# VH-VL binders against Ribosome-recycling factor (frr): the designs that were tried, part 2

Target 1, 187 residues: Ribosome-recycling factor (frr), of Petrotoga mobilis (a9bjd6)
Amino acid sequence: MAKRSSYAKEAEEKMKKTLEHFEDELKKVRTGRPTTAIFEDIKVDYYGMPTPINQVATLSVGEERTVVITPWDKKMLEPIEKAINSSNFGFHAINDGNVVRVSFPNPTIEERRKLVKAIKEMLEETKVALRNIRRDDIKKVKEIKNEGSISEDEAKKFEEEIQEILKENEDEAEKIFQRKEKEIMES

## First folded at step 6 (VH-VL; from q1 with heavy chain S31K Y102W, light chain D32Y S93K)

Design s3
Fold by OpenDDE, look of step 9:
Structure s3 (fold): chain C 187 residues (1-187), chain A 121 residues (1-121), chain B 107 residues (1-107)
Amino acid sequence: as target 1 above (187 residues)
Amino acid sequence: QVQLQESGPGLVKPSETLSLTCTVSGGSIRKYYWTWIRQPPGKGLEWIGYIYYTGDTNYNPSLKSRATISVDTSKNQFSLKLSSVTAADTAVYYCAKEGYDWRSGYSFDYWGQGTLVTVSS
Amino acid sequence: AIQMTQSPSSLSASVGDRVTITCRASQDIRNYLGWYQQKPGKAPKLLIYAASSLQSGVPSRFAGRGSGTDFTLTISSLQPEDFATYYCLQDYKYPYTFGQGTKVEIK
């Protein structure tokens, strides 16, 4: 395989980061399996400052489809419990005086279908982001060509490479989606 | 911000087919599920059905035999056809966007203004 | 189809009053319930989703509660702009179904 141009490689790196972000976001989508990732976006009032739960407590996957949240300060037990129960995530948090336990109920088939709809939206957003990267990087190639830094033939080659990279990453995005869909429907 | 606009004839004869189109702006038709809802004058709301850009559809069983929803991605539009109409089909017809996230579902966050369709001879 | 029974069908109230509307589902719909406000000649507007989540821009005087089969919408202090018809919607299972509506009128 001919070595890809530096411009194409740059596009590839940006697109890979986009896919990584997509995967990270999907980790937050609950399935039948408990995950601590869902709590990354939940903030609690820490002495008047909204603070992510993972910055005030240790989170771990517990038994019986639970996540166990152990605050560093026991005064945070109630705030954490309240934050989770009011988060609209559909979880139930219980403060036992030492830790906050969050139950992950097994989603119904109707709920699983809704989750699939949600990740479909995420997939489409990811595809748009990938296409935007292509657009911007092709534009850059054209600008450099117009400046005389590269030839017309080189520019065409680079554009083709970027297009190919887009296709590869779109296909990968679809695969990522399909894996998650399967996880949602079968977990 | 997503915007929806219904269009089509305001008058349809009995036994004919009602045809409406919803034009979506401010967002891609591919991103969301799209729905039709109707409301007879002075009455409540009835869900008709939805479509996704792939062609995936679902209909209210009460209308399934007569309703067809389609999508045109090139025009950023989706449409409703209701066959064999009667006076009972006289209603304001709304197109709407469905919203779903992995945390919770919220159904219809954006609506068209609605269009009155009267079935009369 | 899941039946949504909304009550009352209508009520009269004054500005500043506390108003409560109820919706009952014929089966467990978890928290997949929305509340909509509709004014004459306008499309319904989403107020609350997932039974208790306030839509962006909706005043805090609106509150939704409930899960499973019994749900309530409360307006803590009725304002002039709140006179309208309100609908509950279950979006748990297809076909989606609305309550009959509650018309809030000025006393």
Scores: ipSAE 0.701, ipTM 0.898, lowest interface PAE 0.6, mean pLDDT 93
Fold by ESMFold2, look of step 9:
Structure s3 (fold): chain C 187 residues (1-187), chain A 121 residues (1-121), chain B 107 residues (1-107)
Amino acid sequence: as target 1 above (187 residues)
Amino acid sequence: QVQLQESGPGLVKPSETLSLTCTVSGGSIRKYYWTWIRQPPGKGLEWIGYIYYTGDTNYNPSLKSRATISVDTSKNQFSLKLSSVTAADTAVYYCAKEGYDWRSGYSFDYWGQGTLVTVSS
Amino acid sequence: AIQMTQSPSSLSASVGDRVTITCRASQDIRNYLGWYQQKPGKAPKLLIYAASSLQSGVPSRFAGRGSGTDFTLTISSLQPEDFATYYCLQDYKYPYTFGQGTKVEIK
């Protein structure tokens, strides 16, 4: 990134944190793609003792929205199936006598559209936060000009730098949104 | 965690508008779909419609011409107005939250206690 | 709109009985089916979502099965607190629609 005034660098740092927050909130919007990490909080009855599934089975991501759970002991097939189906995570486990396959619900087009609408609104909130950062930092530049610490020409230059940083960060926010939108609609 | 509470008049005259408010506590009204459902005494349940916190709505076609759902995010509330009521609109009215994640599925995971609205003179 | 038909409309049973309630959709709703319990004077309570997934805090004697158009709710050993009316709900396509209800009464 090009060298910038200390006033522009302050704005840039605050805007970067705002984008990081936006990305972190987008991670919480589930697309229905399976991961094995979801099962880390699920306990199964192992000889009367609640035991994490990964301590009695191998978990892998299988074909098309499935997780395959292969227990070391076939006696655990039914307890694992029941534990998964009793969870509040919307899973559909099928026991075939050798493994438990967990199917993740395939979101409907309506559910996908609801999710896209939610993340679009997160994007607009992010843009408002970015604009507030610009407003605050432009105020600081004007205060320093009025105190005589910088000239009017210097103040205008710093304000232009802050505006350019805003545009760069708004563009990045749009890219982040578009990637997540594609993931939601195409997964 | 989330709690819903209906409020409003229990008696409404025919041809008038019934007006109910649902107050959400223990969570934000933002991010979720909020729904009205009703149950005539001794009868089954009927979905009325929903609102998303930005104002987007959807209504049961049977009530679309008479029902209006609105939201006030500053008060953490959403509301139902049903115009031109008749005795057929006498029911217990519930507000409910639609689940959005795999923990609660996509079904109605939280309900208010319900409020009876009687339509009579 | 998608019609949801429950059977039976009512039943009488004793504590300890196995109870099965069926719900049929007029068209394929995949697994977008919830089961709700309602006691007199109270709001419905979600028991089962996504056809077979147990809601948090619901006893494991409740089980849901099915996909497509045919669904069942089973109570494996009926308890005194289970005497209530049960509803299915499709949440596949608007308008969302409930079954007519099944009242489970003490014999």
Scores: ipSAE 0.000, ipTM 0.504, lowest interface PAE 13.6, mean pLDDT 84
Fold by ESMFold2, look of step 6:
Structure s3 (fold): chain C 187 residues (1-187), chain A 121 residues (1-121), chain B 107 residues (1-107)
Amino acid sequence: as target 1 above (187 residues)
Amino acid sequence: QVQLQESGPGLVKPSETLSLTCTVSGGSIRKYYWTWIRQPPGKGLEWIGYIYYTGDTNYNPSLKSRATISVDTSKNQFSLKLSSVTAADTAVYYCAKEGYDWRSGYSFDYWGQGTLVTVSS
Amino acid sequence: AIQMTQSPSSLSASVGDRVTITCRASQDIRNYLGWYQQKPGKAPKLLIYAASSLQSGVPSRFAGRGSGTDFTLTISSLQPEDFATYYCLQDYKYPYTFGQGTKVEIK
């Protein structure tokens, strides 16, 4: 792949991890399609301990814009139903004695716009994190230069590499955002 | 924890421009939607509009022709200008943070203390 | 704009009473409704967001219910510090609009 200094590699690895975090958070943002990822942060009382639903049940996408939650133990049907109905998502869960079914009403255009506002804020937070990585790694390069461990020309090369990597990752963050925005608005 | 503080003149002459600044501390202005809300004496609350730091704004149509919200990211501040004021613009003016939670929607979770602006000659 | 109508506009109650305030939207706002408490000379304070979610630090005696157009705020056992004016807010569609307020007074 591209030949880069150890400082550029460090910056690139940190920035890729930052983008992975951004993608993971975007998975939790609903679209017009049902998804199980939204439930990852909902916890249910399991033997007195708050436990993620996906650790006590299997979640799948069902028919008619539903998510079907099948607990391993039927005793968990009521706790799961309660946790979802008391959540701040506005979901409507129905317990049929075997599974909990959650309906995903189609978001209105206004709701989709609010979701886009939310992911825009997430994008800007991601860009701040990327720029902080550049700042920290450029500081390291300048310290090494001032110590005499590298030349002025070497320091300039490393700073240019870090800036290039930032641009690449900011561009990728924007592409990830645009794909999600399209999915939100068009699903 | 985010804190908001309104500042500006308490008395404004009719036909002049009302100008208020909200100073944000305990957080970055680059992170949330920032809002102005007002309350005329003895009356209810009226949403004026918001700004996001990128310049995106939205205004109550009743005030759109006269209101301007702006942001100064270097000072961590946002401001309201309301032109051509009349006695009807006398109110307590609040700045607020529009919280978002993609699971729960929007709310105004932090407010400034409010500042009374009186329009009189 | 979406009109928000609160009822009653005022009520008198005693400490320990159960109090219910209603808010009606002129169109479907899903669950995009907040409840705010305001004491004289102070800024409003968020109590409930998303129609039914309790804001951090708010006592559990406050409960919000409803969806669509009809919403309620209930105080299960009124305390001395709860005498205030309460507002609902729709944050579904711009412009955001508040109800006219409900003043809860000592009986």
Scores: ipSAE 0.108, ipTM 0.672, lowest interface PAE 6.1, mean pLDDT 86
Fold by OpenDDE, look of step 6:
Formats: C-alpha cells, structure tokens, sequence
Structure s3 (fold): chain C 187 residues (1-187), chain A 121 residues (1-121), chain B 107 residues (1-107)
C-alpha cells in the first residue's frame, strides 16, 4: 500500500478518534450484561461538588448480573444510591451498608429491539461526523493548493486518499454497529 | 430542531388510494424512525406504521393490507398510501418522529400539524 | 395488540384543582408509556415519556407515575391552558396503541 500523504493521515487520525468515541459510547448501552461503563456519566454530590462515581468509588462486575459499587468513603453510599436511582436509566440501586449493588435484569425482546434502534441513531450520527471530517480536510487541501503549496495533481491525490479513508472508516463503523447489534440481540 | 409538514389532497373518493407526503426539515431523514398516525373526527388516535430510511417498515395489523409507507432520502420526505379507502378512513393524518434515547426512551417528540383527509363521493 | 384503558373518559375541574388520570395496560409494558396533551385543532404534544420523565419545556405541575400495567398522570394545580384532551400511549410493543383519551373540561 502506497504511503499516504500527511494530510490524509491527519484525516485518518481524526476519523479513528471518532470511531473510538462511538465504540466507547456503545459500551454504555445496556445489553443485559452487567457493565461499569454505564455509570461513567453519573455524577454524585461529593461535598458540594458534582463528581463522577468512578472518582469516589470502585466499580466492579459482581455475581448474579450485578454491578458492585464500593465507595472509598462510606458516607457516599446514600449519595451514590440516590444518584443512580434518579438517573432515569431505569436501574435500581440498593445500599446494603457496605456497597451499592445495581441489578441488570435481562431485557425483553421488545427492549432489545428498542436498543438496536437507539444504536442505529448513534451509527448515523457517527457517519455524519466522519463525513464532516472529510469535508473539512478536503477544504483544507483545496486551500493549500490555492496558496501554491501543492500542485493540482497532488491535491487530487490527497482528496482521493481522504475519500478512501472515509470509506474505510464508514465500513468500520458499520462493523462496530453490527457487533453491538448482535450482542444486544443474543446476550 | 426537526419540523414536519404533511401535504396531499384533502378529498378522496371511496375505493381510491389516499396519498400523503411528509416533508422533514431541520434534520436528516436518515437519523430517525418516521411514523404516520391518524385521528378520526372526534375520536382517538391510531398508529398506522413507521419507516426507516433503509426501507424497514412496520404497520398496524388493522391497516397492513392497505397501507404502504415509503421514503425518499433525496427529498427528505416519507409518504403514506392507503388503498381502497372508505368513509372510515376520514381522519386527520399526522406524521411524527419516533425518537428513542437509550438513556431515557422517547416516543413521538415532534409532530406535523396534521392534514384532514375526507373520504366522500 | 396491547389495550390501553384510560379513566375517566372525561372530567370537570376548576383552576387550581388537582387532576389525576389513570391508564391501564392489558399487559406489562414496563415503563414504556407516554402522556400526550391535545388541544382542539392541534397535534398531540408530548408531556411525559418513559412513564415519569418530563419532556423539556413542560411545566413541573405535570407528573407521571407507574410501571408495569398501571400508570397515572397528575396535574397538581390545573391552569387555564391545561383544559384539553389527554392520551396515554404504550410504545413497548408494536402496534403502538393509545388510550381512548380523557377530556378535561372547565367546571
């Protein structure tokens, strides 16, 4: 494979970061499998400051389809429990005096289908983001060409490279989606 | 924000086909599921069906044999055809966006203003 | 199809009154229930989603409760602009189905 230009590599790097973000967000989507990732967006009141749960407690996957949250300070048990129960995620957190336990019940087939609809939306958003990167980077190539820094032939080559990179990343996004869909429907 | 607008004839003869189009603005038609809902005068609401930009559709069993929903991504529109209409099909027809957030779970958050279709000879 | 039964079909109330509307599903729909407000000549407006989540821009006097088969919409203090017809919607299973509606009228 021919060495890609520096401009194309920049686009590739940005698109890869976009895909990483997409994959990270998908980890937060419930599939019936206990995961600590879903709690990353939940903040608790830590002495008057909203603080992510993972900065005040240790999270681990427990037995019987649960996540166990062990606060570093026991005073945080109630705040953590309340934060989770009020998060609208539909989870039920129980404080047993030592840890907070969150149950992950198996979703119904109807719920699984809804989750698939949600991640489809996420996929489309990701594709839009990838296309925007292409647009911006192609624009940059054209600007540099107009400044006389690169030839017309070079500009065309760079644009083609960026297009190829977009296709590769769109294909990868689709693969990521398909894996998650399978996880949702078969877990 | 997303905006929806229904368009089509307000009068249809019995046994003919009702045809409506919903034009979507302020958002990509590829992002969401799109739905048709109707309401006979003075009565409740009935879900007709939905479409996704890939062509995936689902219909109310009560209308499945007569209803066809299609999408035109190039025009950012989706349409409803209802064949063999009778007086019972007289209703205000709404197009709507079905939104779902895995964090909270939305239903129909955006609606068109609705268009009255009267079936009469 | 899942049947949604609202109660009552209509009620009369005064400004400032507490109003409660109930919706019962023929089967367990978890929390996949929405409440809509419809005024004459207008499209339905989403008030509550996921049984208890308040839609953005909706006054806090509206509250949704319930899970499984029994749900309630409460207006803590009825305002003049609240006189309308209200519908519940289950979005748990296709086909989606609405309740028959509850008309809230001025006493």
Amino acid sequence: as target 1 above (187 residues)
Amino acid sequence: QVQLQESGPGLVKPSETLSLTCTVSGGSIRKYYWTWIRQPPGKGLEWIGYIYYTGDTNYNPSLKSRATISVDTSKNQFSLKLSSVTAADTAVYYCAKEGYDWRSGYSFDYWGQGTLVTVSS
Amino acid sequence: AIQMTQSPSSLSASVGDRVTITCRASQDIRNYLGWYQQKPGKAPKLLIYAASSLQSGVPSRFAGRGSGTDFTLTISSLQPEDFATYYCLQDYKYPYTFGQGTKVEIK
Scores: ipSAE 0.704, ipTM 0.901, lowest interface PAE 0.6, mean pLDDT 93

## First folded at step 9 (VH-VL; from s3 with heavy chain N58D)

Design v1
Fold by OpenDDE, look of step 9:
Structure v1 (fold): chain C 187 residues (1-187), chain A 121 residues (1-121), chain B 107 residues (1-107)
Amino acid sequence: as target 1 above (187 residues)
Amino acid sequence: QVQLQESGPGLVKPSETLSLTCTVSGGSIRKYYWTWIRQPPGKGLEWIGYIYYTGDTDYNPSLKSRATISVDTSKNQFSLKLSSVTAADTAVYYCAKEGYDWRSGYSFDYWGQGTLVTVSS
Amino acid sequence: AIQMTQSPSSLSASVGDRVTITCRASQDIRNYLGWYQQKPGKAPKLLIYAASSLQSGVPSRFAGRGSGTDFTLTISSLQPEDFATYYCLQDYKYPYTFGQGTKVEIK
């Protein structure tokens, strides 16, 4: 395989980061399996300051489809419980005086279908982001060409490379989606 | 911000086919599920059906035999056809966007202004 | 189809009053319930989703509660702009179904 140009490699790196972000976001999507990732976006009132739960407590996957949240300060037990129960995540948090336990109920088939709809939206957003990267990087190639830094033939080659990279990453995005869909529907 | 606009004839004769189109702006038709809802004058709301850009669609059982929803991604539009109309089909017809996230579903966050369709001879 | 029974069908109230509307589902719909406000000649407006989540821009005097089969919408202090018809909607299972509506009128 001919070595890809530096411009194409740059595009590839940006697109890979986009896919990584997509995967990270999908980890937050609830399935039948408990995960601590869902709590990354939940903030609690920490002495008047909204603070992520993972910065005030240790989170771990517990038994019986639960996540156990152990605050560093026991005064945070109630705030954590309240934050989770009001987060609209559909979880039930219980404060036992030492830790907050969050139950992950098994989603119904109807709920699973809704989750699939949600990740479809995420997939489409990811595809748009990938295409935007292509657009911007092709524009850059054209600008450099116009400045005389590269030849017309080189520019065409670079554009083709970027297009190919886009296709590869779009295909990968679809595969990532399909894996998650399967996980949602079968877990 | 997503915007929806219904268009089509305001008058349809009995036994004919009602045809409406919803034009979506401010967002891609591919991103969301799209829905038709109707409301007879002075009455409540009835869900008609939904469509996704892949062609995935479903209908209210009460209308399934007569309703057809389609999507045109090139025009950023989706449409409703209702065959064999009667006076009972006289209503304001709304197109709407369904909103879903991985936390919870929230049904219709954006609506068209609605368009009155009167079935009369 | 899931039946949504909304009550009352209408009520009269004054500005400043506390108003409560109820919606009952014929089966468990978890928290997949929305509340909509509709004014004459306008499309319904989403107020609350997932039974208790306030839509952005909606005043805090609106509150939704409930899960499973029984749900309530409460307006803590009725304002002039709140006179309208309200609908509950279950979006748990297709076909989606609305309550019959509650018309809130000025006393």
Scores: ipSAE 0.707, ipTM 0.902, lowest interface PAE 0.6, mean pLDDT 93
Fold by ESMFold2, look of step 9:
Structure v1 (fold): chain C 187 residues (1-187), chain A 121 residues (1-121), chain B 107 residues (1-107)
Amino acid sequence: as target 1 above (187 residues)
Amino acid sequence: QVQLQESGPGLVKPSETLSLTCTVSGGSIRKYYWTWIRQPPGKGLEWIGYIYYTGDTDYNPSLKSRATISVDTSKNQFSLKLSSVTAADTAVYYCAKEGYDWRSGYSFDYWGQGTLVTVSS
Amino acid sequence: AIQMTQSPSSLSASVGDRVTITCRASQDIRNYLGWYQQKPGKAPKLLIYAASSLQSGVPSRFAGRGSGTDFTLTISSLQPEDFATYYCLQDYKYPYTFGQGTKVEIK
């Protein structure tokens, strides 16, 4: 691995966090396969407190492209059904007295193309965030040069390191996007 | 917040080329899908086509032989050229932004104010 | 191309009335249906996306329903600022297509 200055290491850490966030958001984007990840942002009323569904129920992939939500306490069936049906995602939840079933229809080719368009937008937001980190850290390098803490040669070296880290992380963002795109189109 | 502004000549002679530019501010042209839509006076709306900053385009089949949409990323602008115009091409022309939200669907959420182009000799 | 048919083409109503506009697609478009309001001399304004989702800043008296081929826009209590032309748009498949519009007029 190339040696990194302390300023380059700060930029690298922030950029890795930015990519981690991008990957986490992509996991929530549905594919041709049912997933439980979409529900992690949905809260249910549990004794007056907004509580994540996964803290009051087991979520699993069921028959015929469904997610089956099995609450620990059957009293939670109706609150879970209400929380899902009140979401803006257009889920169709059925409560059968034992579990809540949510249908995940197979996406059409047109829907898959729309999902790809959505993650392209997320990729571009990620690239902007990466470039803002570079800009901020280059500004810091210029400040310490002007203070006399580092030489002009050292400042140039640190700026070049930050540029290289940006390129590496932009390339990684593109690879992350391409893997998800393939998953969407081929699942 | 994204803002769009159409510009171009308001009068075009028949058989000539209509040329319009949409200037995007408050956001980068490199992020979204960009669209042209038109509305003849007193009539409904017609989708013309879109462009993504990489050059990816598609057009309404009714206009595909005559329409060209292009993007200039350095100016944060995209443009429409419509060749061989007739009186039927007289319309208010809008540029618009297409947004995608994987959770909740899609929309034309931001529009320019529109510019009237009249085709007349 | 997917054809979008709105009905009625126009209607007259009074302030406070409940108004319903329908839109039918020539094929299944799932929930990829938007509703737009247009006032004279202005660009269309997005009201409803994904058939039933209310756009930010749009009053709750506007409601969208439907999926597949049959969709409705309802204004639960018509206000003076609601007199306008309303369009549905399918954004499922290119070319995107609009309904012909419904003009809502004051009686």
Scores: ipSAE 0.368, ipTM 0.731, lowest interface PAE 3.7, mean pLDDT 87

## First folded at step 10 (VH-VL; from v1 with heavy chain Y106T)

Design w1
Fold by ESMFold2, look of step 11:
Structure w1 (fold): chain C 187 residues (1-187), chain A 121 residues (1-121), chain B 107 residues (1-107)
Amino acid sequence: as target 1 above (187 residues)
Amino acid sequence: QVQLQESGPGLVKPSETLSLTCTVSGGSIRKYYWTWIRQPPGKGLEWIGYIYYTGDTDYNPSLKSRATISVDTSKNQFSLKLSSVTAADTAVYYCAKEGYDWRSGTSFDYWGQGTLVTVSS
Amino acid sequence: AIQMTQSPSSLSASVGDRVTITCRASQDIRNYLGWYQQKPGKAPKLLIYAASSLQSGVPSRFAGRGSGTDFTLTISSLQPEDFATYYCLQDYKYPYTFGQGTKVEIK
C-alpha cells in the first residue's frame, strides 16, 4: 500500500538479492525431460567472440535422456564441452570427437526425496539471511531514533515496513521452494 | 577422508536394549544419510535403517518396532538402540555412509570396521 | 520388499580363472545395484555401483553388467586377493536389500 521509506527500500533490495541467489542455486538442481531450449543462452568462444551455441551447432534430443550437440566445425567440440561444464546449470557434458552429449538426470523417488531435503535446507538458509537483513536494518533505525534524528513514531513506522517486507520475502521464498519441489517430484 | 567407528558394549543380556554409537571423523555428519547394517556370524548382511541429520529415519520392517536411530550433531555421532534383544540379534554391527549421486544411485562408500554384539545370559 | 537372489551360493576357482556371479531382483530396479566384496573379519568394500560403474581404486578386472532384474559381476582373471564373499545390493527403494552372498573359494 504506502510508499516505502528509504530504510524499507534498502531492506527490500537486500532481500531481493538474497532471493535471486536462492533461485540461482536452485537452478543447479536439475531434473526433467531433455530439451534443447535450456542451452539457447549459453555462449562459447568462436574465433575469439562469445557466440551462442545454436549459432555454431545443431542441437537435438538424443537417446538415454540426452541432448546431442553437433557443431558445424569440429574444432568447436572442446569449447562447447567447456562452456556447458562451466555453466552454473549443473550439466555434465562429454565430447566423443564427433558430438557433445549432455545427460539429463532421472532420479529415483528416493533420490528425488533426498534432493527435496537438500533444497529445503537451502530455503532455511535463505530465511536466516532474510531475518539477518531485518535485524540489521531495524538496528539502524533504532540508532537513528536514539540520536534524535527521527521520532519514536517514525521509528515504529519504519520497523513495521521492514517487518512487512520480511514477511513478503519469506512468502516468496516459500513459493519458489514449492515450485522447485513440485518440479523435482513430478519431472 | 571420512572415517566411521562403532562403539558400545559387546555383550548384552536377553530382553535388554542394545545400544551402539558411530563416531564420524574426517567430515561432518550434516547433509548426509547415515546407516546401520548388521551381519550375524557366518551369515549375510541386513540393512537396519538410516538417519538424516535433521532426524528423518526409516527402518527395515523386520526391525521397525524395536529399532531407534538417533543423531547428535554436536558430537558428530549417530546411534542405534535395539530393544528386547534375543540371541537372534547377535551380529557384527556396521555403521556406513550413503553416497549421494543422483546420476549413479546410492552406495555405501564408507564403512566402520564393525563391532560384534553377543546376546547371551 | 525387493528380494535379491544370488547364484551360485559358492564356487571354487583357480587363480587366472574367469568368474561370473549373478544377481536377480524380484522387480525392476533399473541400474540401482551395487556389488560388495567382503573378506573374513572385515567390513564390506564397494566394488561396483549403478550396476556397471567401477568404484575408485578397484581393479579393472572387475566388471558389472545388467539392468532391470538380471545382473552379473565378472572377475576376468581371478587373483589371490579376490577369494572372498561377494554381495549384491539393490538401492532402488527402501528397505535396501542384499543378496545372500556368493563365496568364492580357492580350488
Scores: ipSAE 0.040, ipTM 0.623, lowest interface PAE 7.0, mean pLDDT 86
Fold by OpenDDE, look of step 11:
Structure w1 (fold): chain C 187 residues (1-187), chain A 121 residues (1-121), chain B 107 residues (1-107)
Amino acid sequence: as target 1 above (187 residues)
Amino acid sequence: QVQLQESGPGLVKPSETLSLTCTVSGGSIRKYYWTWIRQPPGKGLEWIGYIYYTGDTDYNPSLKSRATISVDTSKNQFSLKLSSVTAADTAVYYCAKEGYDWRSGTSFDYWGQGTLVTVSS
Amino acid sequence: AIQMTQSPSSLSASVGDRVTITCRASQDIRNYLGWYQQKPGKAPKLLIYAASSLQSGVPSRFAGRGSGTDFTLTISSLQPEDFATYYCLQDYKYPYTFGQGTKVEIK
């Protein structure tokens, strides 16, 4: 395989980051299995500062389809409970005086189908982001060509490389989606 | 922001086919599920069906035998055909976007302005 | 199909009043319920989704509660612009179904 140009590599790096973000977001999407990832975006009031829960507590998957949140300071039990229950995530948190437990009920087939719809939207957003990267980087190549920094032939080659990278990353995005879809429907 | 606009004839004869098109702007038609909803004059709302850009569709059982929803990704449009219309099909027809947030869920957050279709001889 | 029953069908209220509208589903729909406001000659507007989530741009005087089969829309202090017809929608299972509507009229 011919060594890719520096311009193509830049595009590849950006696209890989985009896919990583996509994967990270998918991890937050609940399936039949409890996950701590969904709480990453929930913040609690920690002495006047909004702070992510994972920075004030340890989160773990518990028994009976629960997540157990153990605050480092017991004073944070109530704030954590309230933060989760006030969120639009639809989960119910219970403070037992030592930990906060969040129940993850098994989603119905209808709910699973809806989750699949949601991740489809996420997939399409990811594809758009990938294409935008391609667009911007190809534009950059053209600009550099026009400045005389690279030849016409080089520019063409670089553009082709970026196109190939896009295809690879789009295919990968699809695979990521398919895996998650399967997880949602079968877990 | 997503915008929807219904278009088509406002008058259809009985037994003919009602045909409407929804034009989507401000967003890709590939991103969302799209739906048709109708409302007879002075009455409530009825869900007709949905479509995804892959061609996945479903219909209200009350209309399944007569309704066909299609999508044209090249034009950023989706359409409704309702065959063998009667006076009972007189209604304002809306196209809408069905959204869903995996965190909280979403219903129909964007609607067209609606278009009145009258079935009359 | 899941049946959605709203109550009341209509009500008269004054500006500043607390208004409550209920919607009952014929089966458990979890929290997959939306509330819509419709004014004459206009398309329905989404107010609440997922039973209790306020749509962006909707005044805080609107609140949705409930889960399972019983749901409530509350307007804490009715404003002049709130006179309209309200609909609940279940989006749990196809076919999606609306309530028959509640017309909120000026007293």
Scores: ipSAE 0.696, ipTM 0.891, lowest interface PAE 0.7, mean pLDDT 93

